# Designs tried in a protein design chat: VHH binders against Protein farnesyltransferase/geranylgeranyltransferase type-1 subunit alpha (RAM2). Part 9

Target 1, 316 residues: Protein farnesyltransferase/geranylgeranyltransferase type-1 subunit alpha (RAM2), of Saccharomyces cerevisiae (p29703)
Amino acid sequence: MEEYDYSDVKPLPIETDLQDELCRIMYTEDYKRLMGLARALISLNELSPRALQLTAEIIDVAPAFYTIWNYRFNIVRHMMSESEDTVLYLNKELDWLDEVTLNNPKNYQIWSYRQSLLKLHPSPSFKRELPILKLMIDDDSKNYHVWSYRKWCCLFFSDFQHELAYASDLIETDIYNNSAWTHRMFYWVNAKDVISKVELADELQFIMDKIQLVPQNISPWTYLRGFQELFHDRLQWDSKVVDFATTFIGDVLSLPIGSPEDLPEIESSYALEFLAYHWGADPCTRDNAVKAYSLLAIKYDPIRKNLWHHKINNLN
Short names: E, the ipSAE of ESMFold2; O, the ipSAE of OpenDDE; V2, 0.75 times the mean of E and O plus 0.25 times the DockQ between their complexes.

## First folded at step 1 (VHH)

Design c14 (framework vhh_4orz_3)
Fold by ESMFold2-Fast, scan of step 1:
Structure c14 (fold): chain B 316 residues (1-316), chain A 123 residues (1-123)
Amino acid sequence: as target 1 above (316 residues)
Amino acid sequence: EVQLVESGGGLVQAGGSLRLFCAASGFTFSDYWMAWLRQAPGKRREWVALIYSGGSTDYADSVKDRFTISRDNAKNTVSLQMNSLKPEDTAIYFCAASYDELGIYTPSDFDYWGQGTQVTVSS
C-alpha cells in the first residue's frame, strides 16, 4: 500500500448525464476527487504505477464503471511489457483480481477483465480458476456470470474433462438448478464429436432417473429434448424415450377430448409437451401431436393456450 | 444500429407492481438471450432475471417468485413484471442482450446494453 502524489494534475469534472448519475449513486464527496483524477490521467494516457493504484481505488467503489477497467487493462499491458518477469507480474494481478471477483460475483466487467488477463498471460492455468469457480458456485449455484465464465474457460483451455461430473454434483445438490442442466448440455455440444453407446446409455439413464425423482421439473425434460435433437441422426433410441415419457401422462391420449373436469390429472405436463413435440416432427404421428397440444390448451397448461394452438397450426 | 430502450420505470408504493419493457432493434432479436440487471444506490450492478433465446428463464434468489421475465419475438421486446415490490428493489434497471444457442453462451459479457430506467419503491 503506497501513498502517491497527484499535485501535478488537476481533476476533471464529470460532464455527461450518465457520469453525473453514477457519481451521485456510487460516489460520496470523498470519491469525487478520485474520479476527477482518473479522467485527467486517462486524458494524458498516463500508464504509471500511480495510475494503476488509482484504478484499484475507483474499482473498490465503482466496479461497474467500464472505462476504468479498460484503462487498468492498458496500464497492466504496458507495465508487464517492461517487467523482467511477465508471469509473476500477471499472477500478482490475478491475485488482486481474485479478491475483487469474490466481492463482486455479479459484475460482468470483472469477468471480462479476468478473460483478458488470461488471454494476455503466457502460461494461463485452468487449474488456478477451478477453486474460485467452485467457491462462487457453492455460494450462489445459479450465478449466471460464474457459469458463463466457466464455459469460457472450458473453450479457452479446450478442457472439458471435469465438467460432466461437476454438473452431476450440482444437479444432485439441487435438481431444479437449470444452470447445472444447461452446463451439462454445454458439455455434450462442445466436448464430444461422437457419443459412444455406453455414454448414450449412461446419459439416458441419468436423465430418466432425475425425471423419475421430480416428473414436474421442466429442466430435465428440456435437457432430454435437446440431448435427443443433438444425437438423433446418429442414434436410434426414440422408442425407449417415448415409452418412458408416456408413463407420466396416463391414458389421456386414448380418452375423448371433453370437459376439463372430466380429464384425469397427469404426473407431468412437461412429459405431454415433450411427446407432442416428438410426434409433431413426423407426419405419421401428427394426429397424436394435435391431441397432445389440445390437451395442454384445455387442461394441463391453459395459461399458454395460444402457444399450443400456434404449435398445432405450424405442424408439418 | 443496435439499440435497447427501456421504459416502464417509476415511483411505486411498497407491495405494488410495475412492468418494465425493453424494445430492441438492429439485430435478430429471436437469436439472443435477454437479461435484466439492476444497480441500487451505493451498490454494485447485479443480475435479476434472464430469458434464453428458446424461452427458458432464470432468476436471482432475491426476486424469485416476485418477478417474471417474458419476451415477444414478433415485437422484439422483453418485459419484466415486478410484483410485491420492496424498498430494497429501488434501483436503475438495465436491459441487456447476448447471443446464445439452446441457452448456451460463450462470452461472459453481454453484447448490447440499454441506458437503464429508474425504479423507486417508497416504504
Scores: ipSAE 0.000, ipTM 0.118, lowest interface PAE 21.3, mean pLDDT 81

Design c15 (framework vhh_4orz_3)
Fold by ESMFold2-Fast, scan of step 1:
Structure c15 (fold): chain B 316 residues (1-316), chain A 124 residues (1-124)
Amino acid sequence: as target 1 above (316 residues)
Amino acid sequence: EVQLVESGGGLVQAGGSLRLFCAASGFTFSSYAMAWLRQAPGKRREWVALITSGGSTDYADSVKDRFTISRDNAKNTVSLQMNSLKPEDTAIYFCATYPESWEDFLRSGTYDYWGQGTQVTVSS
């Protein structure tokens, strides 16, 4: 707090809006001192060790204060240029940031700053990022900022080699983990310019295995539909996928549409929705799509009956 | 209901420029990330540029410093400014909503792209 002398600096009054926002967290003379000193040093464009320390003190109490992260980045850029060992300097900054990140995982500025540091680094390492990413996702498997940062790292390093296995591990831990299924899709969209038929077949088998384990889980059905759409020209709607989905709906398509009491239970309403979507894409199978959506409306998903009627009306 | 309509494509000479537009309707545009993707004949669809709901941008290495993505939330429009075009940029360009959450991805009709796209042809 008091390691650096600021007697040569006159604090500038903070603006009312920023003061009111931060005062609820820091209603003290220390607040006025820290913010006044920060305003003065920023106005002077002072890029010094005492300024770096001041930004750390402010970040500790107000990590969402955008201006201070920008100021710290400018100080770090300057100080790294004067360092005898830029790699060591930036690695120490990342070590400091690791602690701040663990305490503030949903703060956008922290993840943005982390990206900026990696862009400055002469030899950035994806390997260094993996432990904190794993720890943060293990703590909150649906943290959007952490998942977005991991995706950014994959693109920045052009390295996707661990992503499919990582997504698989998280799906094994929690088959309902929507973020893991989304990340798996990110892999297929971005990892390779050329994808072999063997890789596509293996992925299809993975999806089918997960659906078989929990047929009434929406996540892998939505993923399957997206996967089929992404690889429309290559994979196409294979009879194997249609046959597989059909195993979860029994013989309901062969039965007359009567009262809900006359219809059997099915293993998955999502399988029926998947088939309806598939058949709805082809005018030749429109009648199958209409029947499937009608069955969803009257029996298998009546809560969304207006959606199913809308889908029938929009069939070309 | 959700609809994305691309425009602005055409034939241009190598080194030239084009600006693509995407008009969005049927969803709360300002809350979604938007992306441009492209697909050349016989190749898989590839990502080109992304802009988050907050305005942060990212680009594929092949187009970095040549292309600029921007959005106008008042008009529900995303645009792609394409400079220093190369024959390799020849493709159909698609506008897509890029889901920032899994809930958005699960929503019916919220895939990576919609419609037929807009053709960009760069002559040698």
Scores: ipSAE 0.000, ipTM 0.109, lowest interface PAE 20.8, mean pLDDT 81

Design c16 (framework vhh_4orz_3)
Fold by ESMFold2-Fast, scan of step 1:
Structure c16 (fold): chain B 316 residues (1-316), chain A 124 residues (1-124)
Amino acid sequence: as target 1 above (316 residues)
Amino acid sequence: EVQLVESGGGLVQAGGSLRLFCAASGFTFSTYAMAWLRQAPGKRREWVALIYSGGDTDYADSVKDRFTISRDNAKNTVSLQMNSLKPEDTAIYFCAKEFSYGTDEWYSTPFDYWGQGTQVTVSS
């Protein structure tokens, strides 16, 4: 890192309470100096190359210091406006941020700052974002911040072209990845103004195929219910979906409710919950819903017994 | 010593507005982010709005588009303009100063000083 002269700047003292004063002794003198210089330059509103370098040094040791990210953004905004090549300047800043992001994937300020840079950029590129998004999801496929940032990029660029295939690939890699299922729903909610009958049929088949592969996986059952609700006017509660769900509960609805040891195992408690919800929406099938929720409380999901009794009490 | 003194609270009807003020002393006000937090009866304290030293702002989803935070560095004050108030906004509102050291402690203690609070009651 280039060495800058700060002899013209007096570091501001660190102001702490008694407990913080004692803890202050534990920090290095270098850290205290950097923080003092940063506070002095912020106070002077100095938007200079040495201030930019100082913010990078501080971010390296204290990336959660919110004020330093805002200060760096102000410096970048100023220096960009004075630059002969705004695109090159912001691309260099994004290059620096790539390294910081890879080292701090769960830091809120880094993703927020990245969004601010793209908003500031005169010709931002979703293609530039894709490699880092892929690397970070490959490293941690359930990282909420990375998924949230990818969704933000899709909305910011109005580009959903690759998202359905990407969600499919991640579900193929890990069928239990609820983040991938959530992202797939994000696609349907945001990417399509008009959805064809073929697309709806293909999506239902995709869902049913994934449920068939692992019937005791909550994610595709939650997704199926959400998808049905989202496209209720187009899909309704199709008898094929109900019939499909019924294949996972055997004949438990025809058996008397007795002690748990007398009831058979079923392929999916989530199928039973799905059917209970469906039957509970219609007064004509209320008895089926009551029985299904009772079976969940007694045997198939007794840990959530209070929830199932609540569901019964709130039927129709 | 750091001091934060809130004022401007009171009783207001749903749909009304109220403006809160915080007078700060004992530190270099202009170099710190300032926040408003609230605590409703029987609930945990929650963050509401934040204004960075440079003037940029952030808001909790529950108050976004209804509340506006601002600061006056010449007077060492931070203000919260609250519009379209709802009964669920009833709480004691606290002014808070950003923690001076952006270390591991930041994630567990993001604000190192709190005022005594000002009561806001929204009827109906």
Scores: ipSAE 0.000, ipTM 0.351, lowest interface PAE 11.6, mean pLDDT 83

Design c17 (framework vhh_4orz_3)
Fold by ESMFold2-Fast, scan of step 1:
Structure c17 (fold): chain B 316 residues (1-316), chain A 124 residues (1-124)
Amino acid sequence: as target 1 above (316 residues)
Amino acid sequence: EVQLVESGGGLVQAGGSLRLFCAASGFTFSSYAMAWLRQAPGKRREWVALIYSGGSTDYADSVKDRFTISRDNAKNTVSLQMNSLKPEDTAIYFCARGYSSTWYGSRLYTFDYWGQGTQVTVSS
């Protein structure tokens, strides 16, 4: 950004009362001047290169200020329409936005603005988005805004071809990464109208392998339950899932319910929760569900005791 | 073709001062955060100071209160004023284009372009 002259513009002061100012962060004199200039240019409806630069300066210090993003978008839309190369113009704007995003990854307006730019672009490219998505996920693999934006891109471009492999790669890197497991579920919900028996068997094996590595990891158990609910019309698959889950609870269902000190350890409390949920759907296994929830309340997840009692009451 | 060229390094006695300069070209300088990093002999590269496009600054604990980073957007330069220099400050100092964010309570710094560096030697 170049230094522009504003000598022809009188800054408009911030209109706040003293009570509002007591509850707000203190602003520098530079910020007050920039905001005053922005208000003046907005009131003049000026859509110029200097106005564009001013919005960038304000965004650097106040990226959550909605009005400045709206003003910048209006300037960009105007300048784009007058540009001899609209693609180049919008690509340069996205290059600028890449840097702003990396400095403010949890700012709602930035991701919203990025979506607006792609909608405005005559030939938007998912491939152009991938480097920033990779950089930001490499830096924080659980950033909600980055994952949400990637999902938006998949839907916007109708492109899911690399998403299953991408989720697998991130799960291999960090098996506890719930965002990667959630993205894998997003793939099955949105990318496929029909799942083949081979795909179903491969996915089930993937899930079971990951659970076997770390049985007390909540993420793959939550994913398994969701996947099971999505494809629960497959009876053979459900039976195999239940049998697998029972391997993690030992003989706890055959033992009398005693004090917490008298009950054995199990490989996974999440397996017990999964089984309780599944058994609760069938009158023939309802007693097993009641016992499983009781064991969770007493020993395996006592912090959520009230939740487990509520689930038992709903079965009766 | 992004270029970052450092200058101002040299030999200085402990307790002395030096001012480093970085001349940037090939990008819209005022839209980017700029940083100084250093690498001492036989040690890993470490971040020293960062200045955001709007002028706010961050410093590593080891240099806080001794170093001051500043920028001049009209000249596309970033500077590092180093006071009360110690032998431990001996390193090659690099100018970098970068960005920082606070994610889940942690400061993260990412750099995509670097200069060749300028040597700073502090004698005892």
Scores: ipSAE 0.000, ipTM 0.098, lowest interface PAE 21.5, mean pLDDT 82

Design c18 (framework vhh_4orz_3; at its last look DockQ between E and O 0.06; V2 from the best seeds 0.00; counts 0 for: pae E 15.0 > 2, placed apart)
Fold by OpenDDE, look of step 2:
Structure c18 (fold): chain B 316 residues (1-316), chain A 124 residues (1-124)
Amino acid sequence: as target 1 above (316 residues)
Amino acid sequence: EVQLVESGGGLVQAGGSLRLFCAASGYTFSDYAMAWLRQAPGKRREWVALITSGGSTDYADSVKDRFTISRDNAKNTVSLQMNSLKPEDTAIYFCAADYSLGEWYDTSEAYQYWGQGTQVTVSS
């Protein structure tokens, strides 16, 4: 790390009255110095290589401090404008950022900064981002910020070609990965206008296969509902889908509603919910929906009994 | 998408009161410090009040004991109760959010997310 001279800069104080929360940060003398210098440079609007290096040092000790990220961006933007090769300059910054990202998996500011850099980049590459995205998601599959960034990339680059395969891989690894299912839906929402019938059929088969593996997994059922709603009128769902869902509830709808103990076990309460939702849309099948919701309330999902009763009451 | 939407601004007479609201969405609200800043015509944006994720509060000297910032994490809202308003309080008031613990919270540069602002006008 190149050392810069700051003898011409008077550090500014960083004292705050919010000691109860800020005390968690051990303010070492070095930290105070670094932060004080940064504050001073910001006040001077200094956008320089030494300022850049200072931000890196601060980020190492306080990665969650957004002010420094913002300041770094301003520095980078300025330095880029003075660079003979802006692509090279920004690529170097991205390389640095990759390391920082990997070392700070729980940091949220990094992703905003990445977005900003890509926007600034004369020739940004989604392909370049894919490896780090994968690594970060693999580390934390529920990292909302990383998912949001990936979605942003797809939109920014108008490139969704990797997303189905990516979601599939994640789902194969963990079929309960709701983030992966949600992301897969994101793909369809954006690709719905260009999708072929064959692709739709394939996707439906994919969903059915995954449901069959674990019928009592809410994610694929929610996904199925969303998928159907995205491409079909609620009243016009294919009998194939309805029949499929029916296979998981047996003949429970033909039985009288009595004591929960007298009702058979079903393979999936989510199947029943799915069917109820579908039937509820058609006055001709509304009775089935009422019965299905009643069964959910009585036996198959009594924890959400109030929800089911609410749904019954709102059937129009 | 992160959104901060301010409301409650308007015209009020000197000595009057006004309550501003900010509705937040698109991020984990409870993890963020929330602040109010204001910008008067021809002046730089200035910090007004802060409430940390933990609920600690701080105020600019100019508004201390007159303004009260509060948050409702269940509703993803932050509010600013403004009492004893003065003409010099006239400004566009902005809601802002930052994930940090509030370091340098007295600077506009510290905040990651911003609302569009709401106009507060105090007449003499």
Scores: ipSAE 0.370, ipTM 0.753, lowest interface PAE 1.6, mean pLDDT 93
Fold by ESMFold2, look of step 2:
Structure c18 (fold): chain B 316 residues (1-316), chain A 124 residues (1-124)
Amino acid sequence: as target 1 above (316 residues)
Amino acid sequence: EVQLVESGGGLVQAGGSLRLFCAASGYTFSDYAMAWLRQAPGKRREWVALITSGGSTDYADSVKDRFTISRDNAKNTVSLQMNSLKPEDTAIYFCAADYSLGEWYDTSEAYQYWGQGTQVTVSS
């Protein structure tokens, strides 16, 4: 951390318009000095190495303060335009940002700033982003901001080649990680034009294998429905999936609809819901759909009974 | 392939109004932030307005209270209603898009996809 001379700068007093947590920080004498200098340099539009360092010091103690991030971005933009090696300059800024990211894993402004740096970068690299993304997801596999940034990278670089395997690894680690399942669907949505029939069949088997491990896990059932909807014109009417889902509901469709006490337990209420949706799409199987929705309303998912009644009414 | 096509530009007298449209294709429109930027002859490109994927909006100070951005996710369109036009509003207006909004959305560097632009001319 370099020490700069600010003797030529008259600090500007800070206002107390910040959030409660930042308000407490702003009232220390050291914090007041840093912010007073920053406000003065901002008003002078000084875009200098000492201003850059000052923003780093403030980000250390108040990483959510948007004005300081914006000021730093303006400094970086100016100084990179004067640099003889723009790539090296921006890579050094990304290295600094990696350190800030590791120390502030829940701050969403870091990821917005990182996007802005990549957009400025004359030769950005997705490979350069992968180590910090892995560290952050390994630390918190449900961090929404890190997942959003990874999705942005895939789109920005037009590069999805690693995302299926990455989602697989995370699902193997924690099959209930809905962020990993959602990211896996993101892959298929963006790869659908180049996917072979063999790859689609392999994905169906992957889904069925994960359902078999934990049949009452909603994530793979929701994913399966979304996957079939996405590829409906290529994968519709697969009796293999219907036969598979039927194994989780036993004989409930052959039983009379009575009181909940007269009905057995089933391995997956989500299987029953999936089958009801499938059977409702075809008039030939509509009676099965009505019965499945009725069973969901009566016993297997009564919390959502109004939804099931609505589904039945729409089958008319 | 992402395509953004602007329309609705033209000549108008000062104090008048125009409505610009941007038709989007080749991506999931509802997931993208959309913006309008403009470039006057001999000047740098200037951010004008933003609408996020969630519908939140922001405007450059020079157009605030005169311009309104809106989006129609069912039709994959973004529009810019421009009222009380001034000669200084004369520019080529560009529609722009990005999947995720950076904190510096008020710069042209924030956006990856661009339209061809539509000319707006405001006579004195």
Scores: ipSAE 0.000, ipTM 0.282, lowest interface PAE 15.0, mean pLDDT 84
Fold by ESMFold2-Fast, scan of step 1:
Structure c18 (fold): chain B 316 residues (1-316), chain A 124 residues (1-124)
Amino acid sequence: as target 1 above (316 residues)
Amino acid sequence: EVQLVESGGGLVQAGGSLRLFCAASGYTFSDYAMAWLRQAPGKRREWVALITSGGSTDYADSVKDRFTISRDNAKNTVSLQMNSLKPEDTAIYFCAADYSLGEWYDTSEAYQYWGQGTQVTVSS
């Protein structure tokens, strides 16, 4: 739209003696000029429309440059305070940020900046955030930054009403999606002041059903352990969970620890790990934990045998 | 706009059976817990049965083993099968819904959405 003049500003040189072609491929003459102008305007503490445009140009080529996002935020804060319509001003900034976000979905600074804008906004809207969150998750359902931002929005707006169903839909789409299982745990930890016994029973059944579909999927086993720990004293259901987990390991706990060839296959090494963790918490069942970890080291997860030996040593 | 519409009420002799239906619209039915509560003349509202979004059920002691609650997410309906009816079951039966259940789902205050009610009369 508008071209700005910088003839009154002398670029400050980049402070480095490194001439690394592989590491600094973007250090072209244009990049050096933009960075020099940014350094000069920052040193002058200039909070102007031309400075705002300069930050956008730098973000286009170096979106991970932390200093530029801080500078842009200071400019936006200043210009917003002078605007006759702060809502319109911040909505336009969010519109600009939407395009930047779609082009850089794994950039931490972008999501951090978005949070800062919502905190400045006099009437922020969770509804405005939902379409971009959906687009980003549809593109990459395991994007850590998008999931982290959605959690932040739920807490910021104190709104969890659709999160359990949303996590269920993503798990139905891909049962291995650990991000969806993690988000489901986030819901139980944060969404409820009081949780009913029937809701907890529904959740246990949901977990058990998903484990039954794919017993060798790590995500629901990790989730089950967390869920059991969170609600241990409420449900009094440890025996039901242990009995369920035991169905996936056959009779391996009653067999001697011999050569790997003499041990049967089991439906889930994660069931064995879950049981080992459970038994390891009680001195009376420590021997069962030791045996379970030993079986994991010898047969069912030998790639991580050093981890299992470490677990055994820490039980004493 | 959220609507819950009850049907299936009527007059029945003691020992008989009735099936109540609740047709829901205006919200994502499958995400909500559905309940039946009843109010007899001159009495306070009493919780009868609950079915969660996941399908778990719970019943008041007075109706346990006689009533069965079920849901059909494809049709956005919840139903209450009432067997071995007693004169004490005479009441207006209300369908209710809530997204977030607390420990106190056996109280009327637990529910966000309500139907208008359907009359059930059991003759001795």
Scores: ipSAE 0.000, ipTM 0.456, lowest interface PAE 10.8, mean pLDDT 86
ESMFold2 (binder alone), look of step 2: mean pLDDT 84; pTM 0.854

Design d01 (framework vhh_8ghr_2)
Fold by ESMFold2-Fast, scan of step 1:
Structure d01 (fold): chain B 316 residues (1-316), chain A 126 residues (1-126)
Amino acid sequence: as target 1 above (316 residues)
Amino acid sequence: EVQLVESGGGLVQPGGSLRLSCAASGFTFSSSYAIGWVRRAPGKGEELVARIYPSGGSTSYADSVKGRFTISADISKNTAYLQMNSLRVEDTAVYYCARDSEYSSGWYGEDAFDIWGQGTLVTVSS
C-alpha cells in the first residue's frame, strides 16, 4: 500500500447524525480522516491515482456506501481513457474487484459495479467471469446476487450454451435448491424460441424423475407448472403427466370432506395443488379443483388457507 | 427499464364501457409471466379482478366482475387489455396492472406481484 500525500486537501466534516453514528461505531481517527478526504476529493471532482486508492480504503471498511462506488467508477473511466492498454487496465480492476466480491458476496453495489466494468471493457469475456461465479456458488449455492449476475452475463454475452447442464449439476448437488430450478426456467424462457418434441419429452422426464425422488419438494412441482404454462401452445396437457401427479394423492378426491383427522396422508401436497391448477383451467373439472383447494385449506396445506380460498373464488 | 404503464381510465356513466391498456417494456409476454389487474377502491382493500398468462391464453376473474370484464393480451404489441362492460358505481377504483413472476414463486410466494404500474383512475358516476 502506498502512502499518498494529502497536505493540499482539507478534510470536510460530515454533519449528519447517521454519519456521526457510523463514525462512533468504527471510532477511529483514521476513519474520520478517510471520509473527510473522500468528501473533499468528490467535491473537487478529482479523478487521480490517490483518489482511486482512497476509494479502495473506504470500500474495505464501508462497502455499502453507494457514493464511493460511483466515485470509483468515474475515476476508473477517466484513468482507463488515459491508459495505453485499456484491456490490461480494466482486467487489473476486475482482479481487484474479485477479491472485494469474495469478502462481500451479498453487496448489490459490487455486482452492479461489475456489470458497469464489463460494459466499459473493449473485449469482455464470459469465460473470465465463470471462475468467480463457480467459487461464489460453491460457497453459497442460493446467493440471489450471484445467480442474478450469472443471468445478466448470459443475456449480455447472448450465451446460454452451458446453462441447462449447469442447472442439472446444481440440482444433482442439492435437489431442494430452488435457485438452480429457477435458473433452469430462465434457460427455457430466454434461450429457446421453439422447443422440439425430443427436448419437450426429455425435459418432462427430467422433471418427473426428480419429483419421484422427493415428492414433497416444492421446487420441481412449481417448475413443472411454469414449464407447462411457458410452452402451453406446444404443450397440451399430457395425460401421462396428470396420471403421474395423481399417484401422489391416493384416493383423497373420492372421499367425503370430513374433519382433518379423518383424511388420509398423501405423498405430496404439491401434487394436489398441481392437479387443482390443471382442473381449474377447465369448467368441466371445476368441481375437482374446488375440492382439491378445499382439502389443501383444511388439511394438506392449512398455513396457506387464504391463498387456497382466493384460488377457489377466482376459478373460471 | 422493466415497467408497466396503464392507460384508458376516465369518467363513465353506469352501464357504460371502458377499455384499459397496459404496455409492458423490458420483458416480453412470450415468457411465463402472468399479468393481473388489481383495483383499490376508496375505503376498501386491494382486489385482484383478472389475470392472464399471455403465452398460454389462460384467464381467471373475480366473481364480482365475471361476465362483465374480459382480459386479453396482444403478444406482438406487448400490451394487455381489460375490457370493462356494464360498469357499476361499485367498480369505481384505481386500476393497476401488475406482473406475477411464476418462476420467482419459490422465493417470493406463489402469487407475488413483482412489477406494478402507476395506476389509472376509473370513476363510474351519473
Scores: ipSAE 0.000, ipTM 0.093, lowest interface PAE 20.4, mean pLDDT 81

